# VH-VL binders against c7peq0: the designs that were tried, part 1

No score or structure here was measured in a lab: all are predicted.

Target 1, 252 residues: c7peq0
Amino acid sequence: MHNKIYNSFIDRKAKGIKSFAVLIDPDKVNPADIADLAAKCTAAKVDYIFLGGSLVITNHLDECVQQFKTLCDIPVVLFPGSPSQVSRYADALLYLSVISGRNPELLIGQHVLSAPAVKKSGLEVISTGYVLIDGGAPTTVSYISNTTPIPSDKDDIAMCTAMAGEMLGMKVVFMDAGSGARKPITESMISRVASQVSAPIIVGGGIRDAEKAYLNCKAGADIIVVGNAIEKETSLIKEMADAVHAAAPVLK
Positions, changes and structure headers below are counted from each chain's first letter, unless a header gives other numbers; antibody chains aren't numbered by Kabat.
F, E and O stand for the ipSAE by ESMFold2-Fast, ESMFold2 and OpenDDE, each averaged over both directions (binder to target, target to binder). V2 = 0.75 x the mean of E and O + 0.25 x the DockQ between their complexes.
[cut] marks letters that were taken out.

## First folded at step 2 (VH-VL)

Design g1
Fold by ESMFold2, look of step 3:
Structure g1 (fold): chain C 252 residues (1-252), chain A 120 residues (1-120), chain B 107 residues (1-107)
Amino acid sequence: as target 1 above (252 residues)
Amino acid sequence: QMQLVQSGAEVKKPGASVKLSCKASGYTFTDYYMHWVRQAPGQRLEWMGRINPSGGDTNYNEKFKSRVTITVDKSASTAYMELSSLRSEDTAVYYCARGLEYSSSYFDYWGQGTLVTVSS
Amino acid sequence: NFMLTQPPSVSVSPGKTARITCRGDNIGDKSVHWYQQRPGQAPVLVMYYDSDRPSGIPERFSGSNSGNTATLTISGVEAGDEADYYCQVWDTSSDHVFGTGTKVTVL
């Protein structure tokens, strides 16, 4: 309600402070492992937990949110498979419009249907322009959205898409290669977009190491989100968080 | 199956430049970062820089940044490293090394090495 | 700059265990990778992400990393294991850093 999470994005961007988010898919995470994961995220000073993905078919979202909220103080931000899938226990909702695509249901259609329930939930709603970039292989989001991702070398198309989204009122730009992406978004594309938008920029998909996370921040990403690499190796949480946090100026 | 074949040994005078090549085969060249690592006689390995062959993005070790240039020829599946203003302490074996698919965490395949000798 | 220090040498009898240490400030917070370099040859990756073994590397190679020390352990040492061994990490200030190297001698 009070734009606490969105204001943290804005305030940190204004200070040049980079943020690390761990993306957790409720369909994939073993509930027995959540306590260990929450402890690792806390020890690493992870800035946000993003819950969800393009396909959430289990009815465990509420339980997953409540477990993380019980086990740590890290803000929990929803990334639901559809705009109608919400949990009132979360701190905020990324209300995604797939602005890179031409699927009217993902642009606005599902939002028309879900808006009353989203408003009644009391969640902080963050207007998010979702820009899908080709990650070198089909991803769940590219298949489900029935849209063509922006080609990985078309920096100007990504830039114009993000500019238009911001001009139309999107508060955040989410550049995503998608869960399961083979290749991450290029630093060139991130820089091109960052040069033309003031909105906080979230970058995800295909990020496999701390160096890439760091270089994406240097290119202009404000929030780095990683899911697949953490799912495979939770010991990377600390290293990636450290790299992201080191991309900000230490002292002015 | 996979091979990284480097150019032959070089002998150079101080102040000259050298350009080394590394030809890749047996994998999709543009899907893997290419690194250059050197080893002076009796010394540890020293990372010099890398390139993403897909878009040409480079990252260099600050120690070498003013003297090193890494490039690729995508159609020939070949990476190049040029080191300018050579000094005697640049005498070393220079390796190209492949990272993971779209990752630079570690180097899972190495070329045979190229000896560069810098002597007056 | 981030520093990785290894003992210069380790001697081990055939069939025994060699332990090669790599010391760095809070190295337990980093992913450590290990390379074997036989005389006159290029390095070969033998361990990555602290304890993961590449395909073709025998199970007698293992790794650990905590606090200020990472360790590559070679049990059942064979004559063919005689080589130089280097650890490696990535660091924001120093990029890819290799350790000082350890010569393993099989006696």
Scores: ipSAE 0.632, ipTM 0.838, lowest interface PAE 1.8, mean pLDDT 90
Fold by OpenDDE, look of step 3:
Structure g1 (fold): chain C 252 residues (1-252), chain A 120 residues (1-120), chain B 107 residues (1-107)
Amino acid sequence: as target 1 above (252 residues)
Amino acid sequence: QMQLVQSGAEVKKPGASVKLSCKASGYTFTDYYMHWVRQAPGQRLEWMGRINPSGGDTNYNEKFKSRVTITVDKSASTAYMELSSLRSEDTAVYYCARGLEYSSSYFDYWGQGTLVTVSS
Amino acid sequence: NFMLTQPPSVSVSPGKTARITCRGDNIGDKSVHWYQQRPGQAPVLVMYYDSDRPSGIPERFSGSNSGNTATLTISGVEAGDEADYYCQVWDTSSDHVFGTGTKVTVL
């Protein structure tokens, strides 16, 4: 599997198709619930399953990936809190550099350490500029990395950050308000970033309803990521997926 | 709703040129690439080339590069394919097809096809 | 040049399962797309990205891709499934490449 997932991102973007990704934390998900979750995702035509946790507490990543791979045909993309969280059973890895911060470890340090393992895994690696936006609550990433998120009202900073990431060769921009965000990323900020970046834009954090998902898409998001909301209410998967898929094409 | 409508059948002599048209409707013409694919009688599909209607950039199959020219009229949402120095082997049904770019590109909508017959 | 090879024909009884293979070097690393072409008609996309179905394509159509072989599977074959099927990929050396085509005959 070489560049399949990334190519799907850019092709869908080019087509104006919006994508919905369900974020699952392997450390939080009950294995007994995975079958049902997979079924719901399939029924809702979820485009991607993002697997990843901010913390490495348990070694359930491989098992979780394998379960999903056996239960559905939805691409499984690793969205790790650390570059070291790798499973060769996944379809791709978002290789995240936290470019919103100034922590050298999250910019390149951890990547250097994990690079051999990642290479050995044979995974498709998608260089990703991770842009942490202030969601009104401290994120695990922010806490662990001691990084300061971009203020929610600083659209230009977010834009410049994303631009820089793209110019540095990062293939995807991930704007994240973080887990448990009180405030999702504004449409204004998404639009501002989207106006200057041609790379696929992933948006996550604090999205709690279908309308917000839809509006983010309309603003310029290519992929919507939702985790917490669906963990609490799995019925939202279908509603959000439908909203995302119904979003009008936004082509640059 | 998406539709590609091609020009009518052509009969040409060897050495002549043919220019086919493909009119797109139901979508933003400049948002998708337009490809040309041909199929000789009883043969497999053969990709000829593509154009980006937005920028006008083209890419051709090496086999046809010296003889094929793909163009667009954005105002008419129409793509064109001109094939010169026609040979009997060029007898085929020619299709336009909407596509995307990059290695995962596929063709989601096709024209009805245009038969080009090359005979002396 | 990158090449895709398909069996020239597959015969199947109604209600049974047809499997159409597409072979190519390391094709599993590529995205494979499939087209159905009924006699006298233009091709129709029936599968993309190995296993994704376009709207309107029945669930009885499925796709897989690994190693050197991609497969289009048609379960519960119907008379209307009789057609030529083509796999397709993009390759850096050959651009868009179609398979040799498979004639599916419903007995």
Scores: ipSAE 0.000, ipTM 0.498, lowest interface PAE 12.9, mean pLDDT 91

## First folded at step 3 (VH-VL)

Design k5
Fold by ESMFold2, look of step 3:
Structure k5 (fold): chain C 252 residues (1-252), chain A 120 residues (1-120), chain B 107 residues (1-107)
Amino acid sequence: as target 1 above (252 residues)
Amino acid sequence: QMQLVQSGAEVKKPGASVKLSCKASGYTFTDYYMHWVRQAPGQRLEWMGRINPYGGDTNYNEKFKSRVTITVDKSASTAYMELSSLRSEDTAVYYCARGLEYSSSYFDYWGQGTLVTVSS
Amino acid sequence: NFMLTQPPSVSVSPGKTARITCRGDNIGDKSVHWYQQRPGQAPVLVMYYDSDRPSGIPERFSGSNSGNTATLTISGVEAGDEADYYCQVWDTSSDHVFGTGTKVTVL
């Protein structure tokens, strides 16, 4: 079954259905809390669990993937920050190229080195153009990527970057302010990018409440990913999921 | 010290406009959404709208959308709310209120309020 | 229109517990925030995200939210707690909605 997760992205986009993803960082999550998280995500009808982060120092990734796969039926999608973030137990891999940056290692270099192992893993591989936006503070991803983020008020630079990524064959665009961002991506920037790309658009970083998640969807985001706010307050999972799902058509 | 200081009371006739100000100090003005909330005598609080001072994006309560305009002057750390086509029902205390850093979930700091009286 | 309904008033003796309810359809799925408004003053945030206290609010204030009812609980009520109390949520159809308000009278 080729492209099962990617097909779900495009099928939901075609129907106008917005998706909510919960980002879990294996270095931060307490294993004792995973059962509660899985139950809350299931009850809230969370569409995807993204596992990974900008820097994963421990080897908890396989444990986290297996625990979520045991505890719920929500697709588990790897969001790798390094070549070591590959687990054969996951449903898919976001194979990120940092197209907003000028670091050749994150554009293609690490992909050349990891590609044989990624191919052998049997994972569904989703070509993803990663666009880092200035989130108002240094982030793990900005440091690790050695990449200058696109300024938060440069909508046309973000738009051209995403457009070029799509033209070069990227299946998905991921606009990210970074984990720990103070400023989320503006609705203006999301709208500008959405006007020019057909690929599914993932938006994350700095989203702290259900209203922002909803407005990002109305601006053209297809998938909203939230990590930090949920780490602080897991009761937000249901409210944010409801808000994201409310942005879809109610009745035809 | 964080402060939201609003302009003084106003008396207006029906059909006029009013423009209220809210000057912020003690924090980075562009990092927090600014909201306007009103309260008619003896009534509940009613949200009117908000602005993101960074980019100027606004969101208005549908009830007021045709009559309300919220703006900011970033250099003066001041938000404004203009309400046009005033009616006697617009007699109320108008508050500015700040949300969390880059969040509009709740309002953790409020100005002192400005009384607007609309009468013939 | 999303509606939040509160009892118009609650009377409580000093030292006792006041419970202020806020009713809305599936309000347990929303984050509920609470404001205290003393006569002639601006509202003050006293609870957010159902049960979190802002700095400077005593521990005798607590909150809960499940099903169709959110509750602000004030234990050990003092004369200074006499005020109007409003709940507030955000809703996709109605934006920010405040409850009808509850006047707490300390007798």
Scores: ipSAE 0.603, ipTM 0.826, lowest interface PAE 2.0, mean pLDDT 89
Fold by OpenDDE, look of step 3:
Structure k5 (fold): chain C 252 residues (1-252), chain A 120 residues (1-120), chain B 107 residues (1-107)
Amino acid sequence: as target 1 above (252 residues)
Amino acid sequence: QMQLVQSGAEVKKPGASVKLSCKASGYTFTDYYMHWVRQAPGQRLEWMGRINPYGGDTNYNEKFKSRVTITVDKSASTAYMELSSLRSEDTAVYYCARGLEYSSSYFDYWGQGTLVTVSS
Amino acid sequence: NFMLTQPPSVSVSPGKTARITCRGDNIGDKSVHWYQQRPGQAPVLVMYYDSDRPSGIPERFSGSNSGNTATLTISGVEAGDEADYYCQVWDTSSDHVFGTGTKVTVL
C-alpha cells in the first residue's frame, strides 16, 4: 500500500491512459458543496482528488479529506502549498520540491522541517519535481517564496529542469502555470519535456476547457489538474474528464 | 471596444491559394485564442482551426488540416489564415473569432467576415 | 462525427416566447453555446455554458441543457430577434461543432 497511488500513476501511463484530477482548496471550498462535488466527480469518473492550498489559513484539511473519503472512492492526494500541510487521512502526498527556482527553502529547507510530521503521518510520499511556469499571473507560491517561474516560451529550460529532477530521483514531474493562470502551459513545452522524461507528468494551471485539457494530454501530459475552472463552473468536470480520457499519448 | 477587423473580399480561381488577415484591437492579442470559422452561402457555420497567439500552437479541423495554415504576427496583433488548393466549395464568408483567455469552447467576438469566391 | 440538429425554422408572434432546440447525443454532458446571426452580419454570442448570458444580452434570453437537448428560450420576442440561431459545442472527435441553424421569424 505504500506505493499504491504512485503505482497507479505508473500503470496508467504505461497503458497510455490519461488521468483527470480535480483540485480542491480546503480553505475555499464550502463544506456544504462537497457532497455535490464528490457526486459529480464520481459520475465523471474523475481519477484523483487533489487537495491543497497555497496558504494555510484554516485547519479544515482533515475534515475536507475525511468528507471526500466518506462520499466517494476516488483517491485523495495532497497537493500542498507547503510540505507542512499534511493529513494522515489522505491516500498520498505529493512531496513538492520547487526545482524551477533557486530558493533553498523550497528545494529542501521546508522539507527538513516537515519530514518528521510527514513520516509520522504514515502517508504514501511521492517525491515530486515541481516546475513552475509563467502563467501570466503571479502565483501565491511565487509571492511567498520569491521564486521566478520559467518563462512560458523556454521549452528547453523546462525540459532540462524536469530531466534534472528525474535524475535526482524525483518520481513525478509537476508542471504548473499556477492558480489563476491566464496562460496555460503550451503543448510545445509539454511535448518537449515528455520527450526526455519517463516519469509521470502532471500539468496544471489555466486550463479552462476540455479542448485544452485534451491537447495537453495529446502533447504528453499524463495527469491533468484543474481547479479554478471547476470552481467557477462545475459542469466542466464531466466534459473535461471525458476529453482527458479520450486522449492518446504522444509516442516517444 | 474589442474589435476584429478582417481583410477585404477575395476572388480566386480553383487551385489557387488565399491568405486572409484579422487584426485585433482593444485587448491583449496574445491572451486569447484566435479561431477561424467559415460559412458557405445558406449553410451553417464550420470551424476550421485555431491558434494560440502567445505560443503559436495550432489545432485544425481534420477536414482542412492538409490545406489550412494559421499564423500570427504578434507585433501587429494580426492573425492569418491561408487556404490552399481552393475549390468551388470553398466559396464562403470566412470569420475570425476570439476564444476567451487562451482556452475557451466558445467565441465571444467575431470579425466582420471576408467573402472568398472561387470560380473558374 | 458529433452532430447537432436544430429545427430549420421557428415562427413566433411579437411578445410571445420562442424556443430553439439543439439535439445531440448526450449533449447534456457538454457545454452548449448559442449565437445569433442577423442577415448579412457576423454571429454574436448570446449564451454560453448552457445558461450564462454575455454582457449586453437581455434577460429575456435564457438557456438550458439536459439529456439530448439544449434549448435557447427567448421570451417577449421583439422584431430585432429575427435572425438565425446556432448552437455550438466542442467534441473530442469533431472539435468545434455548430448546429444546423434555426431561422427565427417574427410574425
Scores: ipSAE 0.259, ipTM 0.746, lowest interface PAE 2.2, mean pLDDT 91

## First folded at step 5 (VH-VL)

Design n4
Fold by OpenDDE, look of step 6:
Structure n4 (fold): chain C 252 residues (1-252), chain A 120 residues (1-120), chain B 107 residues (1-107)
Amino acid sequence: as target 1 above (252 residues)
Amino acid sequence: QMQLVQSGAEVKKPGASVKLSCKASGYTFTDYYMHWVRQAPGQRLEWMGRINPYSGDTYYNEKFKSRVTITVDKSASTAYMELSSLRSEDTAVYYCARGVEYSGSYFDYWGQGTLVTVSS
Amino acid sequence: NFMLTQPPSVSVSPGKTARITCRGDNIGDKSVHWYQQRPGQAPVLVMYYDSNRPSGIPERFSGSNSGNTATLTISGVEAGDEADYYCQVWDTSSGHVFGTGTKVTVL
């Protein structure tokens, strides 16, 4: 039970199945719109709902999680930016270490502080190597932690970073250009990372349409995460989901 | 104020190569994809490929993948398209077009087009 | 190989309504864009994301997309509307795909 979501990641990856995740910020989503959003996600066969944000302003996480769990059967995975973004009602938690940076707090410090609460929550915990890539705009994480992202053209650095994360026992690699990214992660970088990493690869940030989502999958991404584009236009959910589901990985 | 200005008409022999240019102005060149689309006489528009001017990443129509190369000079806000091993059927007007990412990319600005004639 | 099929021609009298169809399998699940191309000119975007008008495009132009058919509608047709019209989508198997084009003639 405590590995259900992770097992789904590796099973789908092994089968060459690409997954689409909708990212929802509990502080930005209107509760009145959640029903419609859940319906659209279900209709589009969205594989995961990621809940979380880099900055928690209000405490609507539990309510948001419960609402989605009530309205649809899509797994809800927490994508927390802080220890306060934990809800026992979710299906899993991506426990993120920012391995692209050199901030001890984001590597282990915040984890130590949050560990009791996370343990108490009973959530499936998925150790995740978070790799922040320069998306042409500073991320909330970068502002708060003064963490420098990996340059967008440094494929080898991203590769080595992901490799290190995996060798340290992190079960998932999350490559993120950040919320509001102007420049999404390149296919070359994704391919480079994918060639050396066996762990599921999640890619997010700056994905605005079905084309990019598809190409990221072709490059080696296993899970595509989209937030901002969907927030602006929820009708994109189906088109993007279909593109992801139609994609196949490149040969390693 | 946004404008795409393409290079002049070309006449080539079969087997030769042609390299066209597209200079962008009035917007941040690296913020948008640049696409190349051609149109043979009396035919429909045909997408050839695109480039991310910021990263240099390209994606080509499989039909042209072996013969087409799209590049950019960021300092000059100029995109290039080179087509090799030209054939008579490559005779067409070639357009550069700015791509906008949304619900599937669309092309909101187009160059004036460049006629390429391939004849023996 | 994803295909978009348009009628080769549509004739309409001034002041009347022209409807240009674009047919494709499950095209309603895609975003359709439309371009106007006057003789000897480059294409001009006239509709994006099924039903959105770019700046400068008159309200006479409207779009819809459902099922297997997208439609560009031009009400109150004027002489200046005479042109070729192309629909366009992005497809995972084919990339960016344009329709066969429709010549609109104003009688």
Scores: ipSAE 0.468, ipTM 0.822, lowest interface PAE 1.1, mean pLDDT 92
Fold by ESMFold2, look of step 6:
Structure n4 (fold): chain C 252 residues (1-252), chain A 120 residues (1-120), chain B 107 residues (1-107)
Amino acid sequence: as target 1 above (252 residues)
Amino acid sequence: QMQLVQSGAEVKKPGASVKLSCKASGYTFTDYYMHWVRQAPGQRLEWMGRINPYSGDTYYNEKFKSRVTITVDKSASTAYMELSSLRSEDTAVYYCARGVEYSGSYFDYWGQGTLVTVSS
Amino acid sequence: NFMLTQPPSVSVSPGKTARITCRGDNIGDKSVHWYQQRPGQAPVLVMYYDSNRPSGIPERFSGSNSGNTATLTISGVEAGDEADYYCQVWDTSSGHVFGTGTKVTVL
C-alpha cells in the first residue's frame, strides 16, 4: 500500500500493540557503530528506526539510511530537524509541524520550502503534529525552534493542542520533551491527550528507564521513541523494547 | 542537609487503617519519585508503590493496589502512604525511598523507617 | 511473578572476596541494582544499572550481570561490610522486585 508505515501505526494502535522506536542522530552516531546498533535493534525486535535530530550539520544522512536498510529489515523513518533532512532511501518521513509553537517558519514555512523536494523524493509523507513539552532544561529543539514549549503541568493545553492538530488534518501526534530533556512527559499529560485524540501518539524525550517507557504506553502512548538513554547505554535497547511490547494486550 | 523523616511507630488492630508520612527536606521535592517499601521482620524488602510528586501520577504493586493510597502535599514537601484493611501480616517496617531525578529505576535515599505493628 | 533468589548467607575472611549472586530468569536483560542493609538501619544503594558505583562507595565494590545471574563482588572485604545485601530489578508484571537477601558474615 501507498501508506505502509502510517498504516502500520494505525493497525497496531487498533490492536493495542505498542511500538518501540530507536532514535539515531546522524551527527552523533559513529558510522563504525551502526552495524552493532542494527544488530542490537534486530535482536530486541525494535519496530522502527527514527533518523534525525534538531540539527543535522553533516551530509551523511543518505549514507546512514542506506547502512541501516542494508543491515536490517527495520523500517527507517525520517525525523527531520531541518529542510536538508530529506533522504529518498528511507521508508517514510514524519512531516512535522510544530503546532505547540507560534513560529510560522516551523508551522508551515519549512513545508512550503521543502514540498517540491519532498514530493520528488517519492517518500511516504506522514503529516505529524509536533507538540513540544517543557523538559525542565534548555534543549536543542527548544532553542532552535524559537518557541515556548507547553509547560509540563498544563495537561489541558497539551490536550487542546493535540486535538486542534488532529482536527486540522494531522495524522500523527508527536509529544516530545526534546533530545537531552531533563524530565520526561508525565503519564497524566499522556493520558489526558490520549483521551481526546484517535491519531497514533508518539512520545519521546527524557525517557531514562524501562519502567517509564512501559508506563507511558499504559497511559496511552502508541509509539515510544528513545535516543539519548540508548546513546549512553545500548544495553537498554532490549530492556526498553521488552517493556514496551509487554504493555500490549494479550491477543488470544 | 537532605533528609527523609518518617512519622512514628504505630500499633493497630486488624481491619483498621494507617497513614504514614515522609517529610523531605534539602532537595526539590517535586523532582524525584517517592516510593514506599516495607520489610516484615526477618524478610526481604517489598515494594508497595510510588508517586510522582509533580503530577500526582501513581504506580502500585498489584498485591497492594486495592488497599494502598499514596499521596503528596507539595507545599509541605511530604508524601503519605495509607494502608487500609490491615492484617497481622502487615506488621513491618515501612520505608519511604527517593527515586532518581525524574526516574523510578532505583532508590538512592531512604527514610529511617516506621514500624507498624498489627495485633489483635 | 518475577522471582529473584539469592543465597541466604556468604561467609568470607577479612581481605578476601565475597561474591553475592542474584538469580532470575533472563536477568541479564534487566538492569540490576544492589542495596546494603546493616542491622536496624535503612538500606543504602551500593550498585546501580548492573555495574555503576554510587559516589562514596569504595571501588572494591563491583557488579556484573549476564544470562540468569547478576553478581555483586566485594574485594578486600572489611568487617564493616558485614550486612544484608539485596538485588532489585523492575518487572512489567511484578513492579519493583527485591531478591531474597544475602547475609554477608566477615569471619
Scores: ipSAE 0.589, ipTM 0.835, lowest interface PAE 2.2, mean pLDDT 90

